# VH-VL binders against Exosome complex component rrp40 (rrp40), part 2

Target 1, 240 residues: Exosome complex component rrp40 (rrp40), of Schizosaccharomyces pombe (o13903)
Amino acid sequence: MAEVEEKGLLSYYFPGERIPDSIISQDGSIRLGPGLVFQKKDREEEIVVSKAGRLHQTGKNAMLIDSRTKRYIPATNDQVIGQIISRFAEGYRVDIGSAHIAQLNALAFENVTRKSRPNLNVGSLVYARVSLADRDMEPELECFDATTGKAAGYGELKNGYMITGLSLSHCRKLILPKNTLLQTLGSYIPFEIAVGMNGRVWVNSENLSTTVLICTAIRNCEFMSDEEQIKYCKDLIKKL

## First folded at step 19 (VH-VL; from t1 with heavy chain D31S N59D)

Design w1
Fold by ESMFold2, fold request of step 22:
Structure w1 (fold): chain C 240 residues (1-240), chain A 120 residues (1-120), chain B 106 residues (1-106)
Amino acid sequence: as target 1 above (240 residues)
Amino acid sequence: DVQLVQSGAEVKKPGASVKVSCKASGYTFTSYYMHWVRQAPGQGLEWIGYINPSGGYTDYADSVKGRFTITTDKSTSTAYMELSSLRSEDTATYYCARKYIGSGQYFDYWGQGTTVTVSS
Amino acid sequence: DIVLTQSPATLSLSPGERATLSCRASQSVSYMNWYQQKPGKAPKRWIYDASYRATGVPARFSGSGSGTDYSLTINSLEAEDAATYYCQQYSSSPLTFGGGTKVEIK
């Protein structure tokens, strides 16, 4: 069993983890770089990691997360899974794994008005479509189908579990209507899935342990044959 | 050399409309939100709306909802506000202010202001 | 809507004195800015994100605060600092400003 190490600067953090108060400077306002966000809990603020990587102090009152993963290159009309890193008056800044942080307007949802807007929290996951992809500008996202204006499954992804770092080739296979792994799993287990072209896949089922097993199966099956995938799924189901 | 140059002062009667321009120069127009803020004589600042020239999204304050429209002309890098059914309480100096679409949640440059007087 | 209450409304001090301007929000905010406005002029960016000075703002100005309570401090007041200072939250729509604090030099 691996021993628990004391986490500090230069430690590896995962999304959702809180930065310990012991490493936060109290000499003034702290400036958060990429991968870190403030998250309010009651009247107390905490610093939470928004993307996987190592924590670096870049100045007296400045920190960021250094990620070594390849950046997603946004393409118009891609479906992506993003994580809310901040909220502001016009909407949200969303991490989609690209060089620039993406923008999601507070009104970019089906039948929404300023009074009926979604209230997405920092750390929430969102399934969205890239509406603007320009290398010199922050990408823009929308949570509705471009043609119909309907939500069409876009919006906040509640509960569930997300895996990251999947290849584009793998993600393209996962969205096929007759994907062997997903069809086999689906014949035994009800679940929801969202596949992002940014190498992120989200799964939700009736309980967390089953959800994690499905996510692990998706990650492990990339190079399996159809026959191997079917056997793997049947073995997993027997263990439930 | 960033400039936001607004059109000249207007004197209007109640019930009329006013259109104010804000001509931008020295930057990429579609990289910035354009906001409008007004200030009644001797009073504080009131936000009244914005437009994202890139995506076309707009939002307006309740105080002017239904009477206020923000548009842009990308070819001339100009934002416009139009306020209809003018009331005496609309008498104010109207400012345009820009906000970078990326990081930084503040107005970094303001226009010089346009006074609108609504009087019988 | 988030209401910002500034106090005092007017602050009259002598050169060299320390000025403290307060801004209280009705709800917790993540982004608080300050703008300086002189008579007959447009507002100018002054302090952003609670504590960062805009380009050209003298070091005697400092901003602080979090949550609902924010302040702007002028360590040693100078004649050129006479102006009205407005706080502004950028955390939720509609954007709102405080009522202003007018700083006067005696």
Scores: ipSAE 0.316, ipTM 0.717, lowest interface PAE 3.8, mean pLDDT 85
Fold by OpenDDE, fold request of step 22:
Structure w1 (fold): chain C 240 residues (1-240), chain A 120 residues (1-120), chain B 106 residues (1-106)
Amino acid sequence: as target 1 above (240 residues)
Amino acid sequence: DVQLVQSGAEVKKPGASVKVSCKASGYTFTSYYMHWVRQAPGQGLEWIGYINPSGGYTDYADSVKGRFTITTDKSTSTAYMELSSLRSEDTATYYCARKYIGSGQYFDYWGQGTTVTVSS
Amino acid sequence: DIVLTQSPATLSLSPGERATLSCRASQSVSYMNWYQQKPGKAPKRWIYDASYRATGVPARFSGSGSGTDYSLTINSLEAEDAATYYCQQYSSSPLTFGGGTKVEIK
């Protein structure tokens, strides 16, 4: 399996890195937004990243690096949903919605060896635990339970849909053993769910329409009473 | 300027242990992977292992697995490699090498090397 | 493990001549790196990502290749180019080096 860093339009870049020519339109003049600069190297002009962040294409010939700070502050033992933003030989850089990009070592999985490491791609979603949260270091993630060493649901989240921008308080409520919304929905429709403390929730069900419906319910019920949630769910299910 | 300064030469007997140090300066120590590479006299380069920025994860070549241990001290920005159960074939110059943090999978800075001689 | 085979083992040439060093991988790799090492010194990054020169590397050096076949070329050798050159991959774990090509200047 290839363990080399992979970069694309959705990839995270560090200062000093070159934007690959494959991403740059060869037709006409390119406009560089924030975080990108032209640099002359060996008589050739290159586009170089000046600020850490994700590359965004804002037009056919326009690009910028988005380095916006996130609201989530990593805390040790938090379960989080992250998105792989780059691959390197030893592991992955993961966006967890915090100011800093997290690192996930390829060996940070249950019973993983060098030869059996997961093959995650840029854009893949992972359910992980924050193993290290230090102000002076990049957060580190692990995809196993700290006590048992077992996967315990951590790992790659395949298929499904990820909800972003949920309040942290809502996420905290969703992880409670008795959650009216999830119990009610589950009584009608089978689905899988991963709740991150970083304001992200992942849902998977039989089909995309159902998944979207569940996600919509999760988003809309944040401020509803238990009774209201039940009623809402019942009405929603009728639309299926 | 980035510098990696290693400890001095060592002479040991078979079965003994030695600990080599690599002091880093000129950059944020806790942001980079540190690798170790050795070179036997008159031979090529052999990868030995690495440690991640936090020190929580290591990997080793099969040739040294179970005998060599890589650690870090963040407070002193120093990487260590302990070589135990030394064999004659472990005689080599050992290099610490910083792995580039961005795109590309290469070493951008190297220590000056530490020669470890294992002889009866 | 990916095995890197470098050829020739030794290359003896005169100043001004062209040198071509080969590195063949047992499996396809994404990129190849090259290091220059002089006797008694640590290796130095020389060529990275197959074709890019490291800072301070003279223009007479060039790298090329893809897949399993890579090369380093020195156009018009100089005395200071005498060294051993190693290719290196980390497309897959573990990281591996080639056996090296020793360039000697007559």
Scores: ipSAE 0.884, ipTM 0.944, lowest interface PAE 0.5, mean pLDDT 92
Fold by ESMFold2, look of step 19:
Structure w1 (fold): chain C 240 residues (1-240), chain A 120 residues (1-120), chain B 106 residues (1-106)
Amino acid sequence: as target 1 above (240 residues)
Amino acid sequence: DVQLVQSGAEVKKPGASVKVSCKASGYTFTSYYMHWVRQAPGQGLEWIGYINPSGGYTDYADSVKGRFTITTDKSTSTAYMELSSLRSEDTATYYCARKYIGSGQYFDYWGQGTTVTVSS
Amino acid sequence: DIVLTQSPATLSLSPGERATLSCRASQSVSYMNWYQQKPGKAPKRWIYDASYRATGVPARFSGSGSGTDYSLTINSLEAEDAATYYCQQYSSSPLTFGGGTKVEIK
């Protein structure tokens, strides 16, 4: 018989396709984001795709379909957020939203030896730097600063929540040291953030509700003035 | 046609060094890891290290760590191994073997082997 | 390190018989491969990811197994199948091979 490989996390899905049980969490309820719905089929519930796109895990028990059609074009020294799609002896294959799957060597971390290397699971998020970008090669990633060799915030992104599909101009604003939105939110709420130039932003705070609130603010504020951002944040915080 | 052609047999004295080449042809050199595997006479296979020609990352087996270096020359699509401070237990046939950096997790092509004999 | 134990060390059978080669890992592996090696030759790709035949491998060869227990079966042995077969794990570094099973034709 012909070899058939089942689709998984980060595969491309079309409307009507079922999400395989092999990638569904066994603990806790599943939160479905845009592009996914529950559907009853012959006395059973299934998770079915309602929009074309790639399947993303956006939190421990949260998934969505990323319907953006634009590919990230890797550039050397970009910070990116990637999701581990497989692990092997030399390292990891990582989805960063580019045409080619990226490679992350098992030793591409601060102070790592074969015996002490990080153990990243399929589905884990990583914050990394593009170390090699060439149209004819798979991109390569590193989880350390090229100059100092220190982690510098790169590595596994644990817990938290990721949003996708942000424009490059939006991500550039978010990475600025004194971004008005992040400064304003930070004055009310402790949180950590990683901004990928591949249109991905990860946030972690005390709980998922607050984290989603921060992510919503980030998504909604792209074209607001500084004054509008401050007002928006204050109004949003009052709902806590 | 994919080919991995290794340099000829070597006879060395203890304490010397040996450098073995593995010339690749018929594929994009930087899209494949190059591994080295050795086989002592009458014995099984022992992995001893690899290089990613694209990023330059290497890793070595504990049995040869500190004495073993893998390098590449992209312009000639050639991988090299160098083993220093040779010992009698380093007598073996040394093979290069390639592995696609993507999803295929096995060696798909091997060099013909280079016999290294360490004797007084 | 993941230790691979192959058995039997030598398997002597007549043409047409079924040969079964065993490979046991000291811990669970995700990628188990098999290589064929004839005397004086380099190893050759044979079975990958437990059960998939490499290009050019005859259909009489099949691989199976998961976790720690793997096997290679030749369902009707032919003279050209005389060789040593090594299992190899690709799940973690260092990569390791089994000690080999030598298949001989009586």
Scores: ipSAE 0.282, ipTM 0.691, lowest interface PAE 4.7, mean pLDDT 86
Fold by OpenDDE, fold request of step 22:
Structure w1 (fold): chain C 240 residues (1-240), chain A 120 residues (1-120), chain B 106 residues (1-106)
Amino acid sequence: as target 1 above (240 residues)
Amino acid sequence: DVQLVQSGAEVKKPGASVKVSCKASGYTFTSYYMHWVRQAPGQGLEWIGYINPSGGYTDYADSVKGRFTITTDKSTSTAYMELSSLRSEDTATYYCARKYIGSGQYFDYWGQGTTVTVSS
Amino acid sequence: DIVLTQSPATLSLSPGERATLSCRASQSVSYMNWYQQKPGKAPKRWIYDASYRATGVPARFSGSGSGTDYSLTINSLEAEDAATYYCQQYSSSPLTFGGGTKVEIK
């Protein structure tokens, strides 16, 4: 999993405000995430805030506005959890919680051939990477790492439970290498987790009870301090 | 009005290459797959391949795999098919046909066809 | 690959007669479509999703079927119906067409 390191919170912005060039120039070519758009004004390209929130710089050399919104705007290279909503010969239509339905080609898997194509059903969950995010077309997904071409955890998510409606900010925190909540939980219960940047998290563990417990913790700990998270988890585990 | 306008007829020798174009107009180009279908003289229809809306993914029939290449230029809303290593068996009328990315697994509009003749 | 077998290969009938074209799939399919093609012209979408008429298709045309067996029926043939009709499936890759049924009007 590409470790997204949060580089820092820069400032709070309102819609329509321009991101200063000084911030952009220091980082070179940056990718725009949610809440930011390129705008051409007087033959100059500007980065403009489209949503109110805090400016974050991520380890992907990208900037985004964290508006604590639940609406996901696809961004290239984001890992997302999608649900198959339609099957067709070329692939799948996938709900990723964005304004547009994403496309997942049947060939967008590791070492896939026509004969070895995954047979996903409507309702199936997939962990995928956004390979294309364009305003003028439906986003595209791939179920392999862009660099290695390997599955790298992408693919069908079988069993488990999917948490929906998480804040994008919470999801971004969950994917950090050092996450107190997940580490704490993991110390008590072995589990698998897929974190989507689209406000969705998938968890699988030995049994339903433990899975639900983990999901509960993930939902409830968003605004807790590390100390509070640890305490909460410990208390929760006692209920098993 | 939706239109798919293809390039003109081609006559080639075996082993040669040709590139056929299909210019789309009257609709959002990136909302459709572009498929190619050929028809040999006096024969039926044969699916050749497709390209997805972004142009990032293609698939081909086994009969043409490795020899034919489908591409798109979104800026001009044009699909291309390059036919290489042509064989006499490739003599056919080639059609582009669009297929919507959503519901409806059919070809609703077809190009007028491009006849490619491969003869020694 | 899914093989679509159309029968008969040629159907010669008089105006006003009923024509039934068959398309049999080697395995169960969904999204069976029919195309009409006249000589020297590109195919035209005719029937889609087994039973729906495309825009402009006369009511005398109908499609039916499920699983492996599909049919296109022309109730009361007209001279303009002379064409080759192809069934097509895209339930599974690769996309395949039937061999076609040529309808001739006597």
Scores: ipSAE 0.886, ipTM 0.943, lowest interface PAE 0.5, mean pLDDT 92

Design w1
Fold by ESMFold2, fold request of step 22:
Structure w1 (fold): chain C 240 residues (1-240), chain A 120 residues (1-120), chain B 106 residues (1-106)
Amino acid sequence: as target 1 above (240 residues)
Amino acid sequence: DVQLVQSGAEVKKPGASVKVSCKASGYTFTSYYMHWVRQAPGQGLEWIGYINPSGGYTDYADSVKGRFTITTDKSTSTAYMELSSLRSEDTATYYCARKYIGSGQYFDYWGQGTTVTVSS
Amino acid sequence: DIVLTQSPATLSLSPGERATLSCRASQSVSYMNWYQQKPGKAPKRWIYDASYRATGVPARFSGSGSGTDYSLTINSLEAEDAATYYCQQYSSSPLTFGGGTKVEIK
C-alpha cells in the first residue's frame, strides 16, 4: 500500500482539491464561506476548494478559503486577528496574513504566570497588537495594551464568526468610535466585534445566523453613505 | 559556524552569587531563544529557564525562581545567567542551549558547559 | 508538569545487538526529542519531533512513538554509541527531560 500526507487546517489549497473529512466538524450543519463549495460524488456530498488559498476555520461550524491577492504588511501597534497555527512551550505561531508567520509569547497576556497561561488551541482566533514589525523578521504580537498592561479586549476570540478580505480603508472606518453602521446595528442587536487592520473582522452575537447577518451587513456597507447604511440596517432588522 | 562559548568554571561559597556568560556567534542572536539547563554531578538534565532576546520575555523553573535571572547584551550577542544565594544543591554544570524562534521545537546547539561548585 | 520516565536506567549490550530505549510521558505530548550525551560533554541533538534524525546521526538510530509512549532504537549497536540518551518534551512549560538511559557496550 501507499501513504499520502493529509493536508490540514491553514494548509494552502488549489481549486479542485477535496477538504479531508478529518478537518470537518460533525457537530451540526456546516457553513461554507468563499472558496468552498459542496459537490456531489457517488451520492455522497464532499467539500471542494473553488479558489486558491489557505483554509480557515472562521467559527465552530464555519470554514472559508482566504485567497487575498495582497499580504498584510505588519505595522507596529496595529490591531490584528490571527489564527493559531501551532503551540509550543514558549508560545504560539500565529497566522495574521503576512509574509512571515507571527509569534505570540505565552506570557504576552494580562497578569499571566506559568500556571495561569492561556491554553490556546491550534485553530483558535486571537485578537492581538503588533509589538514588533520588520519585513525581514517574524512579527511579534502581544495580547495587552502597551501602556496599561490590561487585556483591553485582546486575547482569544471564542465562538462568533470571522470575515476576511476587507480593505484597509474599510477597516479604518469600522474602528472609528462613532461608526454609523455599528452604532445603528448596536441599537437593535447586542453583539461583540473585533476589527483587525489585517482585513479581518470578528463578530459574535446571540446565535450564528444573527452573527452571519451582521457580518454580511459589514461587508456590504463599504461604499454606502451613512443614510444608506441606516436604511440598510433597518431593513435587515425587519427580517429578524 | 554556530558557536555558544561559555565562561570558565566557578568555585563559590554558600550564599554567594555566580554569573555565567554564553557568547553566541555565527547567527542572528535575536532569532533564537536562549535556554539554561543544569546537570548536578551524576544526575540528569534540569531545565532552569529561558529568555527571548528580541522581546525580553523570561521564565524560570520553580527550583531557582526568585534567585535566578537571565539577561542578554544584544550588542555582544551574549546571554548571562546569575544565580544568587548559592546552596550546595546548586553545584552543577550549567549549559546554555538555543532554540529557533520559528518552527522546530528542540535545542539545536548547546554551549560547552560551565561547572559551578558550591562548597564551604 | 509533564513527567518523563525513561527505562531501562542502564542498558548493557554487545556490539551488533539491538537496543530499545523507552520514554513514557505522564500526559500526551506533541513534541518529543532525544539528546545524546557522552561523559564530560554537552548533550547533542539526536532525534527531534519523535522520529527525525539530526544531521550526522547514523541511520541505525530510529525514533518512534506518539501520545505518551516513545522509543529510540539502535538497530546494530556500535562502540561509539555508548552514551546516555535523554528524552525531552517541548509541548508545555516547564520543559522536562527524562532521567536518561545509559547505554554501555560489553
Scores: ipSAE 0.160, ipTM 0.644, lowest interface PAE 6.0, mean pLDDT 86
Fold by OpenDDE, look of step 19:
Structure w1 (fold): chain C 240 residues (1-240), chain A 120 residues (1-120), chain B 106 residues (1-106)
Amino acid sequence: as target 1 above (240 residues)
Amino acid sequence: DVQLVQSGAEVKKPGASVKVSCKASGYTFTSYYMHWVRQAPGQGLEWIGYINPSGGYTDYADSVKGRFTITTDKSTSTAYMELSSLRSEDTATYYCARKYIGSGQYFDYWGQGTTVTVSS
Amino acid sequence: DIVLTQSPATLSLSPGERATLSCRASQSVSYMNWYQQKPGKAPKRWIYDASYRATGVPARFSGSGSGTDYSLTINSLEAEDAATYYCQQYSSSPLTFGGGTKVEIK
């Protein structure tokens, strides 16, 4: 079915959709990256999406569609990191790196009412639990623990940096209680982390440089032994 | 063809309960929200509630909250609304209306309506 | 709650005349829809997202507006256009309708 969606920066686009003029700089020259093409229609030039993905602005006059999503198959009770791609009155559409866009109801938060519901923006990151994974339905998300009903860390992820494209196996290792890498890093630097089973990890620390360093470590240590990880982390910390 | 077929007219006394049905066909039931809207005789339209595609979440207008319950049966592609503690002011034609799970904040198809009359 | 005020309540015009229906919101809305309802029938989607005509809606109908002020215009009225038109917003919960404008053809 054809869907009318509000489009903007960091919004998800499908092939054939036009980039709104409102988000295009009027300063004359625009550089189109992957997933975008110029199309002439009725003597007017328009920018059209050629690949499904999220629109990213890489500069004042540079844009691309990011289609590099590893396939995640939603499973019930998986914690996932999603990005809000659209808002509607009942809730949000959320990209979780799966074939289907997930749904997050506005009421799917701890102790939320209509009047007190979180106000998430398009592009916002959310840590959520897969509450429904059915082949015949779009996945559903909730931002509370299924057992306690408490937020338990679920909700909007503000600030920080999101790593994408991690192997699912690596993510599974990261959530283990005794993770050598995270423990080692944590012993030197305080940071927050959310690990999604969908190959995404979110990190936040005191400053951007530190956050990036941690993210780099997470990405690079996937195939390292514990000893190697420790050494690697120690060496990285010296660079701070 | 998309169809929403509702149950027949009901006459009830104050304090009684009634359950109205809306059977959907011609589309994927689980890709749409089902909303309910009522219209008192000679009056305008009033939104009263919705249920999400999975049936896990509902919301209601304050005027009916605590008294009305919306449910769905996916196996039969049918939405239900139970009206309890009926009042005279609940006398209205009740409509089910679908809304796509994605963007587009409109009702594209409506049921034919079910008239509920509450009288002593 | 967002209150939608429609004006006029009733509009009586002759065939061929121009009709302008107004819908004012108590606060800014992102989406405004219009429904046509004839007596004894369910409402029909007519204009959606302020300015788009639903399938089957004649070209003489147009919608416009933004923020708090919206309008539906019938450029040249026909007898079949006699109905009540309701504006509706769902930018925020709860969903609300206007009081409706009844269009009568003389």
Scores: ipSAE 0.832, ipTM 0.917, lowest interface PAE 0.6, mean pLDDT 92

